# Ledger of designs, part 1: VHH binders against ATP-dependent (S)-NAD(P)H-hydrate dehydratase

All scores and structures are predictions.

Target 1, 310 residues: ATP-dependent (S)-NAD(P)H-hydrate dehydratase, of Phaeodactylum tricornutum (b7fxe8)
Amino acid sequence: MKTWNDGKTIAIERCVLPLDASLHKGSSGRVGVLGGSARYTGAPYYAAMASLQAGADLAFVFCAQEATLPIKSYSPELMVAPVYSASDFDPVRLVDDMVNEIGDMLPKLHCLVVGPGLGRCPLVMKAVARVLELARSQQLHLVLDADALYMMSLPVYRSSLKGYDRLVLTPNVVEYQRLFPKSEDNNGESMEDASDEELAAATIVRKGAEDRIIVDQRQVMSCGEEGGLKRSGGIGDVLAGTLGTFTSWHAILLDREAVSTEDLPLSCWTACCAVKRATKRAFDDKRRAMTAPDVLHHLGQALDEMTRED
Unless a header shows other numbers, all headers, positions and changes below count from the first letter of the chain; antibody chains aren't numbered by Kabat.
F, E and O stand for the ipSAE by ESMFold2-Fast, ESMFold2 and OpenDDE, each averaged over both directions (binder to target, target to binder). V2 = 0.75 x the mean of E and O + 0.25 x the DockQ between their complexes.
Where letters were taken out, [cut] stands.
The coordinates of atoms that the task and the answers printed are left out; those that the model quotes come from them. Centres of patches stay.

## First folded at step 1 (VHH)

Design b01 (framework vhh_7b2m_4)
Fold by ESMFold2-Fast, scan of step 1:
Structure b01 (fold): chain B 310 residues (1-310), chain A 123 residues (1-123)
Amino acid sequence: as target 1 above (310 residues)
Amino acid sequence: EVQLVESGGGLVQAGGSLRLSCAASGFTFSSNAVGWYRQAPGKQRVVVASITSGGSTKYSNSVKGRFTISRDNAKNTVYLQMNSLKPEDTAVYYCAADTYEYWDEGTYTFDYWGQGTQVTVSS
């Protein structure tokens, strides 16, 4: 499958939460976004807003205290929770408090997106690693992007997610090479790494002009939808948030015994198609002036057209 | 209006060299990341080398030490110097660029493609 038309029938059946079900049977998805440092407030905002625009009921942002007011100022629809402060110098208190604040919310989420704007503070990464282990123990779907991918490139954190099949990673080409440095080269079949077992159960969304969906070192799908001629800052964050919604819907449908864990790659492919189509629409509207908010504005329209009856 | 045009491909014997050029029109490379990709028959298109607007380079392991990517912003052109060519390097080579590059690492890269240029390495 390369374009939405190639797989839309099965994708609508298996990956899209029916409106009747979401309106009458409860949840249409609750997405958490763990990221946002004092210097990087746009990334978690774009991810959280993308999840809402894609159809999730609620979006929660877990971020630095210093990031909280800026993120709230971007949109009042977001539920923003400060989970640490850059002004605190007690490492034990920072790690434990951050884990406890986020941990209390995990049972209420269908998916946790980790990484947008997170930064690479060692103490914050230690707290995030404990949150990832807690999420895994609860079988919570995870989407790891940006700095969370950097964490997974480190041996000390990688093993905690070995064998976890409710896990989505969203590397670009550079990030993919950091995750799989043992690969012979990028000219291998789908950039596979047969020697690395820690991430074999994960669904990999390798971003590019053609987004590649990789499972157990094999490309199973690709998204070749045209996304326009401009890439703006924040579009990767929009994809992470859109994946948060489709991954949440997968969790809901999995609980209803309507789908299997093997349908997660199809959910990821559907999210990729939605973001590419939204980007194409935004580019046609704004051309060189296109920014991530323009993609957000078109995301709901793109999804409506993709999923509506002809 | 926006075009990427590859040139420099052809037939060469093993151990030989080729220099590929990618010229842009309708936009400038100075603010953009540019990459070279290749696709052999029956295989997926894979990255060969990339260069950021700031000049940082990345190479696939199979070409590191043999290939060199460079940019000439004054000529609005990116080059791939290919040395010590092997039959395994036979592929269609594509130039890819973003029309904009931002500091945000979450952004998709290499989304505009040229037509491709055939490189055939005989033994």
Scores: ipSAE 0.000, ipTM 0.121, lowest interface PAE 17.8, mean pLDDT 81

Design b02 (framework vhh_7b2m_4)
Fold by ESMFold2-Fast, scan of step 1:
Structure b02 (fold): chain B 310 residues (1-310), chain A 123 residues (1-123)
Amino acid sequence: as target 1 above (310 residues)
Amino acid sequence: EVQLVESGGGLVQAGGSLRLSCAASGFTFSIYAVGWYRQAPGKQRVVVASIYSGGSTKYSNSVKGRFTISRDNAKNTVYLQMNSLKPEDTAVYYCARDEGSYFDYEPGSYDYWGQGTQVTVSS
């Protein structure tokens, strides 16, 4: 299956949360976004807003203190929590404090998206690694993008999620090669310190003109929907946030015993179709002027069209 | 075979000075940030000072103005000059290798640690 029409019947049945279940606040998904450094405030905003536009009830952003005001200024609908300082040396916000602040919120989430705008401060990455371990212990769905994928390419962090099957990784081709250097797509490049087995349980969304859904190094699905001809900054963040909503819906449906863990790749494929269709609508509307906010504007309409059964 | 070997610790009276040394071997010292940590009895290790490959330095607020970190890339050695020592500075001092940023305590998350050198400051 390559286009939405090829798999829409099964995807609507297994990946889309029924409307009659959304009678109380939080029932349509609660998505956390862990990211946002002083220099990169747009990425977590795009991810968090994408989750809301795709149909989640609540979006929480955990970010640098210095990123808090800019992100709040972009949308009052986002719940924004400062969890660390971007100061050169942070005597006020220790690793334990950051982990405790985020840890208190994890039981209230259906999915945590990690990486958009996060940056690569080693102390912040240590706190994030502990948050990922806590999330795993609570069986919380995880979507790792951007700088979180960089973390997973480092040996010190790579093994922490071994065997975790509620994990989604969203690499582009270059990031994929760093995560899986022994794969066929790596053209025989040798990286002796990498282990492909450690991420075998994860669902991989390899981004491109055609998005490929990969499980245990095997492509199981692809999304070949037309997304438009313009590459624009921030669309990867929109995909990460949309995955946050669909993985939240998968978590809710798993809890209701309506689906299995093996349906997670189909949920990821559905999110890819939604973003490609939203991008196509935005491109048709704005052409060369299309930006990530335009894709956000069309995301809800694209999803409504995809799931409407009239 | 990566090794970091600390030396220069000892017993000193409050207001005194000590100079710690860390001799590194088994890796290309010049491209790594290196720092000093300390661990008081019953407490976790905390960062004291770090020095980047380019020579830039960072200090914890408790030691700013009193301690000075420096490096000699030709000798693969990092130093910590400790002045105006206080009883609260009593700890085992450790040298650690990092990739070019400041760091904090969490064993198993950092590349390599030395064996430590004891500093005791009497009142």
Scores: ipSAE 0.000, ipTM 0.093, lowest interface PAE 22.4, mean pLDDT 81

Design b03 (framework vhh_7b2m_4)
Fold by ESMFold2-Fast, scan of step 1:
Structure b03 (fold): chain B 310 residues (1-310), chain A 124 residues (1-124)
Amino acid sequence: as target 1 above (310 residues)
Amino acid sequence: EVQLVESGGGLVQAGGSLRLSCAASGSTFSSYAVGWYRQAPGKQRVVVASITYGGSTKYSNSVKGRFTISRDNAKNTVYLQMNSLKPEDTAVYYCAAEVYTYDWSGTEYTYDYWGQGTQVTVSS
């Protein structure tokens, strides 16, 4: 499958949560976004808003106290929870309090997106690693992007999600080679000494002009939808949030026994098609001036067109 | 709005050395990971070396021991020092970056900014 038209029949059947007027708030997906340091507030906003625009009912942002007001100012639709302070230098209190604050919300989520705007504070990464282990123990779907991918490249964190098949990683080509140095994409050449087995169960969305869906080092699908001629900041965050919605829908459908865990790659492919189509619509509207908010504006319409019979 | 510009390519004899530079331009910039890629005529583009923002490096087996990747974050520049060059190293060399750009409107994340490429030709 290359374009939406190639796989839309099976994707609508298996990846799109049916629209039902009787559904109460929260039943169409509850997405958490863990990110947003004091300096990096736009990324978690784009991810959280993308999840809502893609059709999730509720979006929760877990971020630095210092990021809370800026993110809330971008949209009142978001539920924003400060989970640590950059000014708190007690290592035990910071890690334990952050884990407990987020941990209380995990049972209420269908997916946790981790990484947009997170930063690389060692204490924050330690807390995030514990949150990822807790999420895994609860079988919560995870989407790791940006700084969370950096964490997965570190030996101390790499093995924590070994064998976890409700896991989506969203690397670009450079980050993919870092995560999987023995990749077949390296023209048969290997980079030094990283085992690929730790992340073999994950679904990898390798971003690019063509988004490639990879499982256990093998490309199983690709999204070749035309996304427009401009690469703009924030579109990766929009993809992470859209993946949050589609993985939430996969979690809901999996719990209803309507699909299998092997359908997660198809859900990721569907999210990629939606973002590429939204980007094309935004580019056609704004051309050279296109930015991530323009893609957000078109995401709901793109998905409606993709799933509508007419 | 990040632009990547490669420089330092050229023609050298086998056994020679070249230093490639990849310069990023932008008013506010932080690069997380940068890689050097190469594409020989009629072949697919393949990774050569990568470096994280913190300086951890990885190399393809074909260049390990001969090439060194390094970075200067203050100058938003990544370098590829190429020693003991072989005719098989002849290719267009590209840099690619995953970058965060901090704007007064918030943080923007981009995937895969690519440079225009710089030609490296190694004669026998």
Scores: ipSAE 0.000, ipTM 0.122, lowest interface PAE 18.1, mean pLDDT 80

Design b04 (framework vhh_7b2m_4)
Fold by ESMFold2-Fast, scan of step 1:
Structure b04 (fold): chain B 310 residues (1-310), chain A 124 residues (1-124)
Amino acid sequence: as target 1 above (310 residues)
Amino acid sequence: EVQLVESGGGLVQAGGSLRLSCAASGFTFSDYAVGWYRQAPGKQRVVVASIWSGGSTKYSNSVKGRFTISRDNAKNTVYLQMNSLKPEDTAVYYCAAGPTEYDFSEDLYTYDYWGQGTQVTVSS
């Protein structure tokens, strides 16, 4: 499948949560975004807002104390929770407090998106690794982007997710090569051609002109939708958040026994189509002036058009 | 068991040179970032130099141009070549390794694995 029209019938059936008249808040998805350091506040905002615009009911941002006020100032729709302070000089307290704060919220989420604006502070990455282990133990869907992909390039962190099939990684070409580097120890064979035992169960969304959906080193789908002529900062964060919504819907549909675990790649493909179509609509509206907020503004409209029956 | 063992420290006169070695065992050193830290009496531990698994290096401003960090993954060893030594370089030197890269902006943070340290004394 290359374009939305190639797979829309099965994708609507298997990946799109039906609209219903439920009075229960959070029934259409509860997405957490773990990211946002003092210097990088835009990325978690774009991801969290994209999850809401794509159709999730609730979005939670777990971030640095110093990032909290800026992120809250961007939108009152987001539930923002500080989970560590950059000024905390006690490394044991920082890690334990961060894990406990996030851990208390994990049972309330359908998906946790990790990485947008996270940074690479060693203590924060130690806390995140423990959060990922807790999420796995609770069978929580995970979307790893940006700095979380860097963590997965390190053997000690990615081994903890071995065999985890509710895991989505969103590398660009450079990040993909970091996850699967060429190795002369493999007799000159590319790591991209070898089976990776730790990440074999994960769904990989390799971003590009065509987004490629890869499972166990094999491309299973691609999204060739036209996204417009401008690359804008923040669109990768919009994709991560949109994936948060579609993986949340996959989690909900799994619990209803309406789909299988093997449908997760199709959910990722659907999210890619939605973001590309939203980007095209934003570009057609704003041309050279297009920014990530414009893509956010068109995401709901793009999804509505995609799911309409002619 | 994970172990880092520093060697090569000692007493040297100002202007002299020393080569420190850090030998690793119990883990795959080639996949880890490694760094050298030092701590003078009554002072906080500070970064000296670091090297990532891919060979990229960073140095503190106080040692840039005088010290060189290198690694030999086949021998599970990292080295610190110290030239043009000054009395201010007197400290216990620690080797540190971890699954995360060290950033000089985070010199207050430490890696998961540490050696016992090796004393370097530069006499005037």
Scores: ipSAE 0.000, ipTM 0.129, lowest interface PAE 18.3, mean pLDDT 81

Design b05 (framework vhh_7b2m_4)
Fold by ESMFold2-Fast, scan of step 1:
Structure b05 (fold): chain B 310 residues (1-310), chain A 125 residues (1-125)
Amino acid sequence: as target 1 above (310 residues)
Amino acid sequence: EVQLVESGGGLVQAGGSLRLSCAASGFTVSSNYVGWYRQAPGKQRVVVASITSGGSTKYSNSVKGRFTISRDNAKNTVYLQMNSLKPEDTAVYYCAASLSPDELFYLLEGSYDYWGQGTQVTVSS
C-alpha cells in the first residue's frame, strides 16, 4: 500500500473520527505537545497548530517559561503552559515541579507529542522520562519526535517503554540509524548497547521521500504520496502534530471498541498521506518559497479532499 | 553531594580584568563538561564560555577574544579569565557542570545538571 487511493476505504473506516461524533468541546481530540525551549519556539508551535488543523479540538503546549510568550504570540488558539524555567538552580525542585504540572494534565489528553523544540537539557530529560512513565501507566498514546528520539537512544530511558504498543516514533534516516544501529541502513552511527527488544512494540514512522511504517523492524506499510520538491525543517514538526491528532482519534476509537491496537500503524500511515498531500499543495502554491506555515495552511484542505465523498 | 563554588568576583573599572574560579567537589572537572553563564539584572541567564572533557573551548560572540576559559585538573578547578571588561559585562556569573559529555551541542544552550551559587561582577564606567 503506497498511495492514499490504495488504502483510503479502510483508513477512512478505521482511522478517521466521524464529524458528527465530535460536536462537544474536546471530543474530537485533545493533544499535548511537550517541547519548546527559549531557542526553539517554532517547532512546538508547528506541531500544536498541525494537530488543530488536522482536526483535534484542543492543543496544549508544555514548554519553558522563556518560550511561553513567543508561542502564545504565534496563535491565540493554543493553550500554553510553562512547566520549567532556565533560571531554576535546584535540580530536584525543577524535575518534581515539571512532572507534577504535566502529570496533572495527562488524564485530560488523548495523545502526548514529545520532543519538538525540547532540547537536551539533562534535567528536562529526567522530568520527561518520568512523564513518559506516567503516560504509559495511564495508557496514554505517545508520539516521540526530535529530541525525544535522542532520549530513546539512551538505554536508561528506552527501557521504560519496553513493550508499550501505544507508542509512535518518527525518526528520519539518521535518527533511525541511531535508534537501531544494527539495522540494514546503518551508515556508521553506532549505539552498540541499543536493543531492538525495547522498542519492538512501537510503531516507527521513518520519514523520507517515501515514509515507511515499521513494527518490530518489519516494514508493514509505506506512504509513497508525492510531496513537494523542497525540504523544510518545520515539516517534520507538522507531521508530529498530525500524528498527534490521528493517534488521539485511535485512542478515542479504541476506547469505543471500534478498532484494535493493531490499527495504530494504519493511523500513522494516514497522517503521513495527509502531510505529503498538504506539502505537495503548498509546494505547488509557493515553490522555492514554501515554509512550514504554508503546509499548515493546506493541511485541512488536504484532509477534506482525502475524506470527501462525491 | 556535588558542589560548585565560584570566587573571584568583585567591583572593577571598565578596561580592567578579573579571574573567576570554580572549585568542584564530589565531581571531576576533567571528565565532564563545565561552563560559565551570566545573568544580568532583569535579564535571562546566558552562556559565556564552555570547556569539554577533552579541553576544547567555546565562547559567546560578546566575549570572544576578551575572555578565556581554562582548567586545572589537579586542583579540580575551572577558571574564567576576563580581560577588557565593559559595563555590559556586569552580571552574576555562574559555574555549571553536565554529567553527559555527549551533549556538547546542547550544553552551549544552557543544558547543565549542576550549578554554583554565583559570584557578582560589577564593572563601573
Scores: ipSAE 0.000, ipTM 0.108, lowest interface PAE 20.6, mean pLDDT 82

Design b06 (framework vhh_7b2m_4)
Fold by ESMFold2-Fast, scan of step 1:
Structure b06 (fold): chain B 310 residues (1-310), chain A 123 residues (1-123)
Amino acid sequence: as target 1 above (310 residues)
Amino acid sequence: EVQLVESGGGLVQAGGSLRLSCAASGFTFSYYAVGWYRQAPGKQRVVVASISSGGSTKYSNSVKGRFTISRDNAKNTVYLQMNSLKPEDTAVYYCATDEYSWLTGDFPEYDYWGQGTQVTVSS
């Protein structure tokens, strides 16, 4: 539908942090990724590395103690912090300690990506819900993916983010149906049920062959850039991390009074275009053998090509 | 809720000029493509002109060179400057926007419509 060329002029102006202005570590985006259990270490790694390759200066991973060494072994560029241990079975201590560890870092972040590799442990989800409420109180941009989307499908957690407009959700079709069970196969139809009101303020990136940007129950944009023909594990995590960078840049530009809160959907659309273009380059290079690391490898060059004037 | 309100229509003699205004509310106007349509009595609604969020313009062949579409994002308003008006331009003029195509000025249908403003050109 929409390709990068359709909107690149306004997107470069409003969503891309100027490269020459970003000569200091931390000034071009500080992205946190909250996820990574002992079983799922790849997802937060892909998200965090994608944020760096998209142009963020610093990426922090908050994960299970048991996930920490594997994630650190994947890249020395990542700042990895264990925030809970699966072997600690004191439920009061686990929740409070996890919230305190993450809470100390929130003021230093421009965006928190939540969900990649998180898992569905009830105590961990309870701690994450408190972190989300704390992030909201500090007006921190949030990107919710994977298991964080599952949390938002639960009534007990969904209402905590009602009215929060610095919130991005990244469901695929199946996850979208869980978030909006009364929608009738949303192919551009508006969501007309009152149960959708808790997430009305959020920007929704519905992933697919075309990525659809939905705000206030209606599709406002789509990314029709061609990706590769191969469906590969981890590419959704790459998108979540790329969104982390673009939402961080939105936060920075918003603080500079250079853009408005209403520019967030355009930032999400730009991230989608970048990932689709990186995927196409990776597929052209590796074809049937393409994996998520190949998409990561091509992300920086795809962004450079997208954002340069001459 | 998306709202569009047209104004500026009226009676004008052939060869005259009118400027229509479309005031928008309920959405982030600067991102949306906006179009003007017209409907003559007993005819279907047809596109006249459109303008993208970036200011790119498209015109139907019947008005090209005579009509100019423009936008003022600070006022959330789109204008249609109509020059060298002909009796054939007599119609109700509608502004419209499409939430599914706001980065493009080339779309065949729109989701949201204003109430319309009557333009009558006397011979």
Scores: ipSAE 0.000, ipTM 0.103, lowest interface PAE 21.8, mean pLDDT 81

Design b07 (framework vhh_7b2m_4)
Fold by ESMFold2-Fast, scan of step 1:
Structure b07 (fold): chain B 310 residues (1-310), chain A 124 residues (1-124)
Amino acid sequence: as target 1 above (310 residues)
Amino acid sequence: EVQLVESGGGLVQAGGSLRLSCAASGSIFSSYAVGWYRQAPGKQRVVVASIYSGGDTKYSNSVKGRFTISRDNAKNTVYLQMNSLKPEDTAVYYCAAETYLYFTSGETYEVDYWGQGTQVTVSS
């Protein structure tokens, strides 16, 4: 499948949570976004808002105390929880407090998106690694983007996710090469001790002009939808958040025994189609002036068009 | 604020050893995590080893088993013991005090406090 029309019938049946009365009894998705440092507040905002625009009920942002006010100022719809302070110099207290604050919320989530605006502080990464282990133990769907992908290049972190099939990774080409180094003759510094087998069960969304859905190092699907001519900052974050909603819906449908774990790649492909279509609409509207908020504005409309019968 | 000063860099033959020291000024040094970073010509700065206030350590895979990071809080000093050095280890080595590290669009990792750097050159 290359375009939405190629797979929309099966995707609507397996990946889209219906608006039927039977589904009004429960949440239509609760997405957490773990990210947002004092310097990078836009990324978690775009991810969290994308999850809401895609149809999730609630979006929670777990971020630095210093990021809290800026993120809340972008939208009152977001539930923003400070989980650490950049001024906290006690490593044990920072890690334990952060894990405890996030850990209390994990049972209430259908998906946790990790990485947008997170940064690469070793203390924060240590806390995030413990959160990922807790999420796995609770069988919580995970979407890892941006700085979380760097963590997965480290064997200690990705070993804890070995065999985890409710895991989505969203690398661009450069990040993909870091996750799966080819040889020592390759460009850049590869992590030669990193094992490809650790991530064999994960669904990988390799971003590009054509988004490729990869499982066990083989491309199973691709999204060739036209996304427009402009590459705007933040669209990757919009994709991460949209994946948060579709993986949440997969979790809900999986719990209802309506789908299998093997349908997760199809859910990811559907999210890619939605973001590309929203981007096309935003680009047609704004041209060179298109920004990530414009894509957000068109995401709900794009999804509505994709899921309605003609 | 914390001020960091690196020392111990120099020229060494492949297979040799070198010990870097990072001396910090300030009464709150023991509360910081401290990392050793390196930057080779034409490449971005990357972390090679980190040590937390409690003594927990982390290493990049390229140096694991060869480098050892340690700290002496009484002396406000962090050490990087570098063994079995390879030509690929040639870089400017930086000491960094971290409360938070930020990812940038240039993929450079930001830290709260940087040292000035010390050159390590490993000849074949």
Scores: ipSAE 0.000, ipTM 0.106, lowest interface PAE 19.9, mean pLDDT 80

Design b08 (framework vhh_7b2m_4)
Fold by ESMFold2-Fast, scan of step 1:
Structure b08 (fold): chain B 310 residues (1-310), chain A 124 residues (1-124)
Amino acid sequence: as target 1 above (310 residues)
Amino acid sequence: EVQLVESGGGLVQAGGSLRLSCAASGFTFSSYDVGWYRQAPGKQRVVVASITSGGSTKYSNSVKGRFTISRDNAKNTVYLQMNSLKPEDTAVYYCAVTYEVTWPGDYTYEFDYWGQGTQVTVSS
């Protein structure tokens, strides 16, 4: 299935939360975004705002103390919590405090998006690894992007998510090769061992001109929607946040026994279609001047058009 | 995760009685306030009764004297005893709990968790 029209009937039935459910506070999705360092404040903002524009009720950002004021200045709609300070590198204190601050909120979330603007500080990654283990123990849906994908390229971190089927990874081509170095997407070369045991249960969204949905190294779907001609910084973060909303809706529908875990790839495909359609609308409106905020502006309209009854 | 499951609804004649139960899981039930709400056909969802963690109760004027809310913390269950039922009590009854989160910067956010509801029909 390549375009929204190819799969919209089943996708609306299985991946889109009915509007009537939004009568309850927080019932239409509560998304956490763990990311944002002193140097990288835009990425978690784009992800969190994308989740709200896609239809989640609430978005929480967990970030560096130094990132808190900049992110709050971008939008009053976001709830922003400092979970560590870059000035206080004490290995025990930083890790324990960060895990405790985030851990208190995990039961209130439907999905945690990890990685946008996170950086690669070893102590922060150690704390994030403990948060991922805690999230898994609570059966919380996870979307790993950017620097969280780097963590998953390290055997010590990826083994904690072995067999976890409520997990979405969003690599580009280069990040995909790093995650699956035995995989070959060139010349049709066969691999002696193409299976990755640790991430076999995860849903992979491999980003590109055509987004590919991959499970256990097999492409199960693709999104070939037109996204326009301009590449803009922050659109990957918009996709991560939109996935946060659709994986939250999958979590809610799964809890209602309305869908199965096997529907997660379809939810990811639907998010890809929404972002591509929003990007196309933004490009048609702004052309060369298009930036990530323009895609955010069109995300709600794109989703409404996609889900309306004809 | 927080789960609330209602039971005990059904069809009853005017003047009859029903007892609703709400089974809670996924949180420390004894620490939270719990309420019963109802939504009649074509009407807004309204509060019926509430009980605090300490056992204090409140009732809407339309049910005061006829309904009794109670809780059993050992069973993680809240009850609504409904007496002298009237046709106007016909509604879907919902159990709800409110989580409050204090965020850095003195923000307080409320999260409402709802059960799926149980139908009560009172015939005349």
Scores: ipSAE 0.000, ipTM 0.170, lowest interface PAE 16.9, mean pLDDT 82

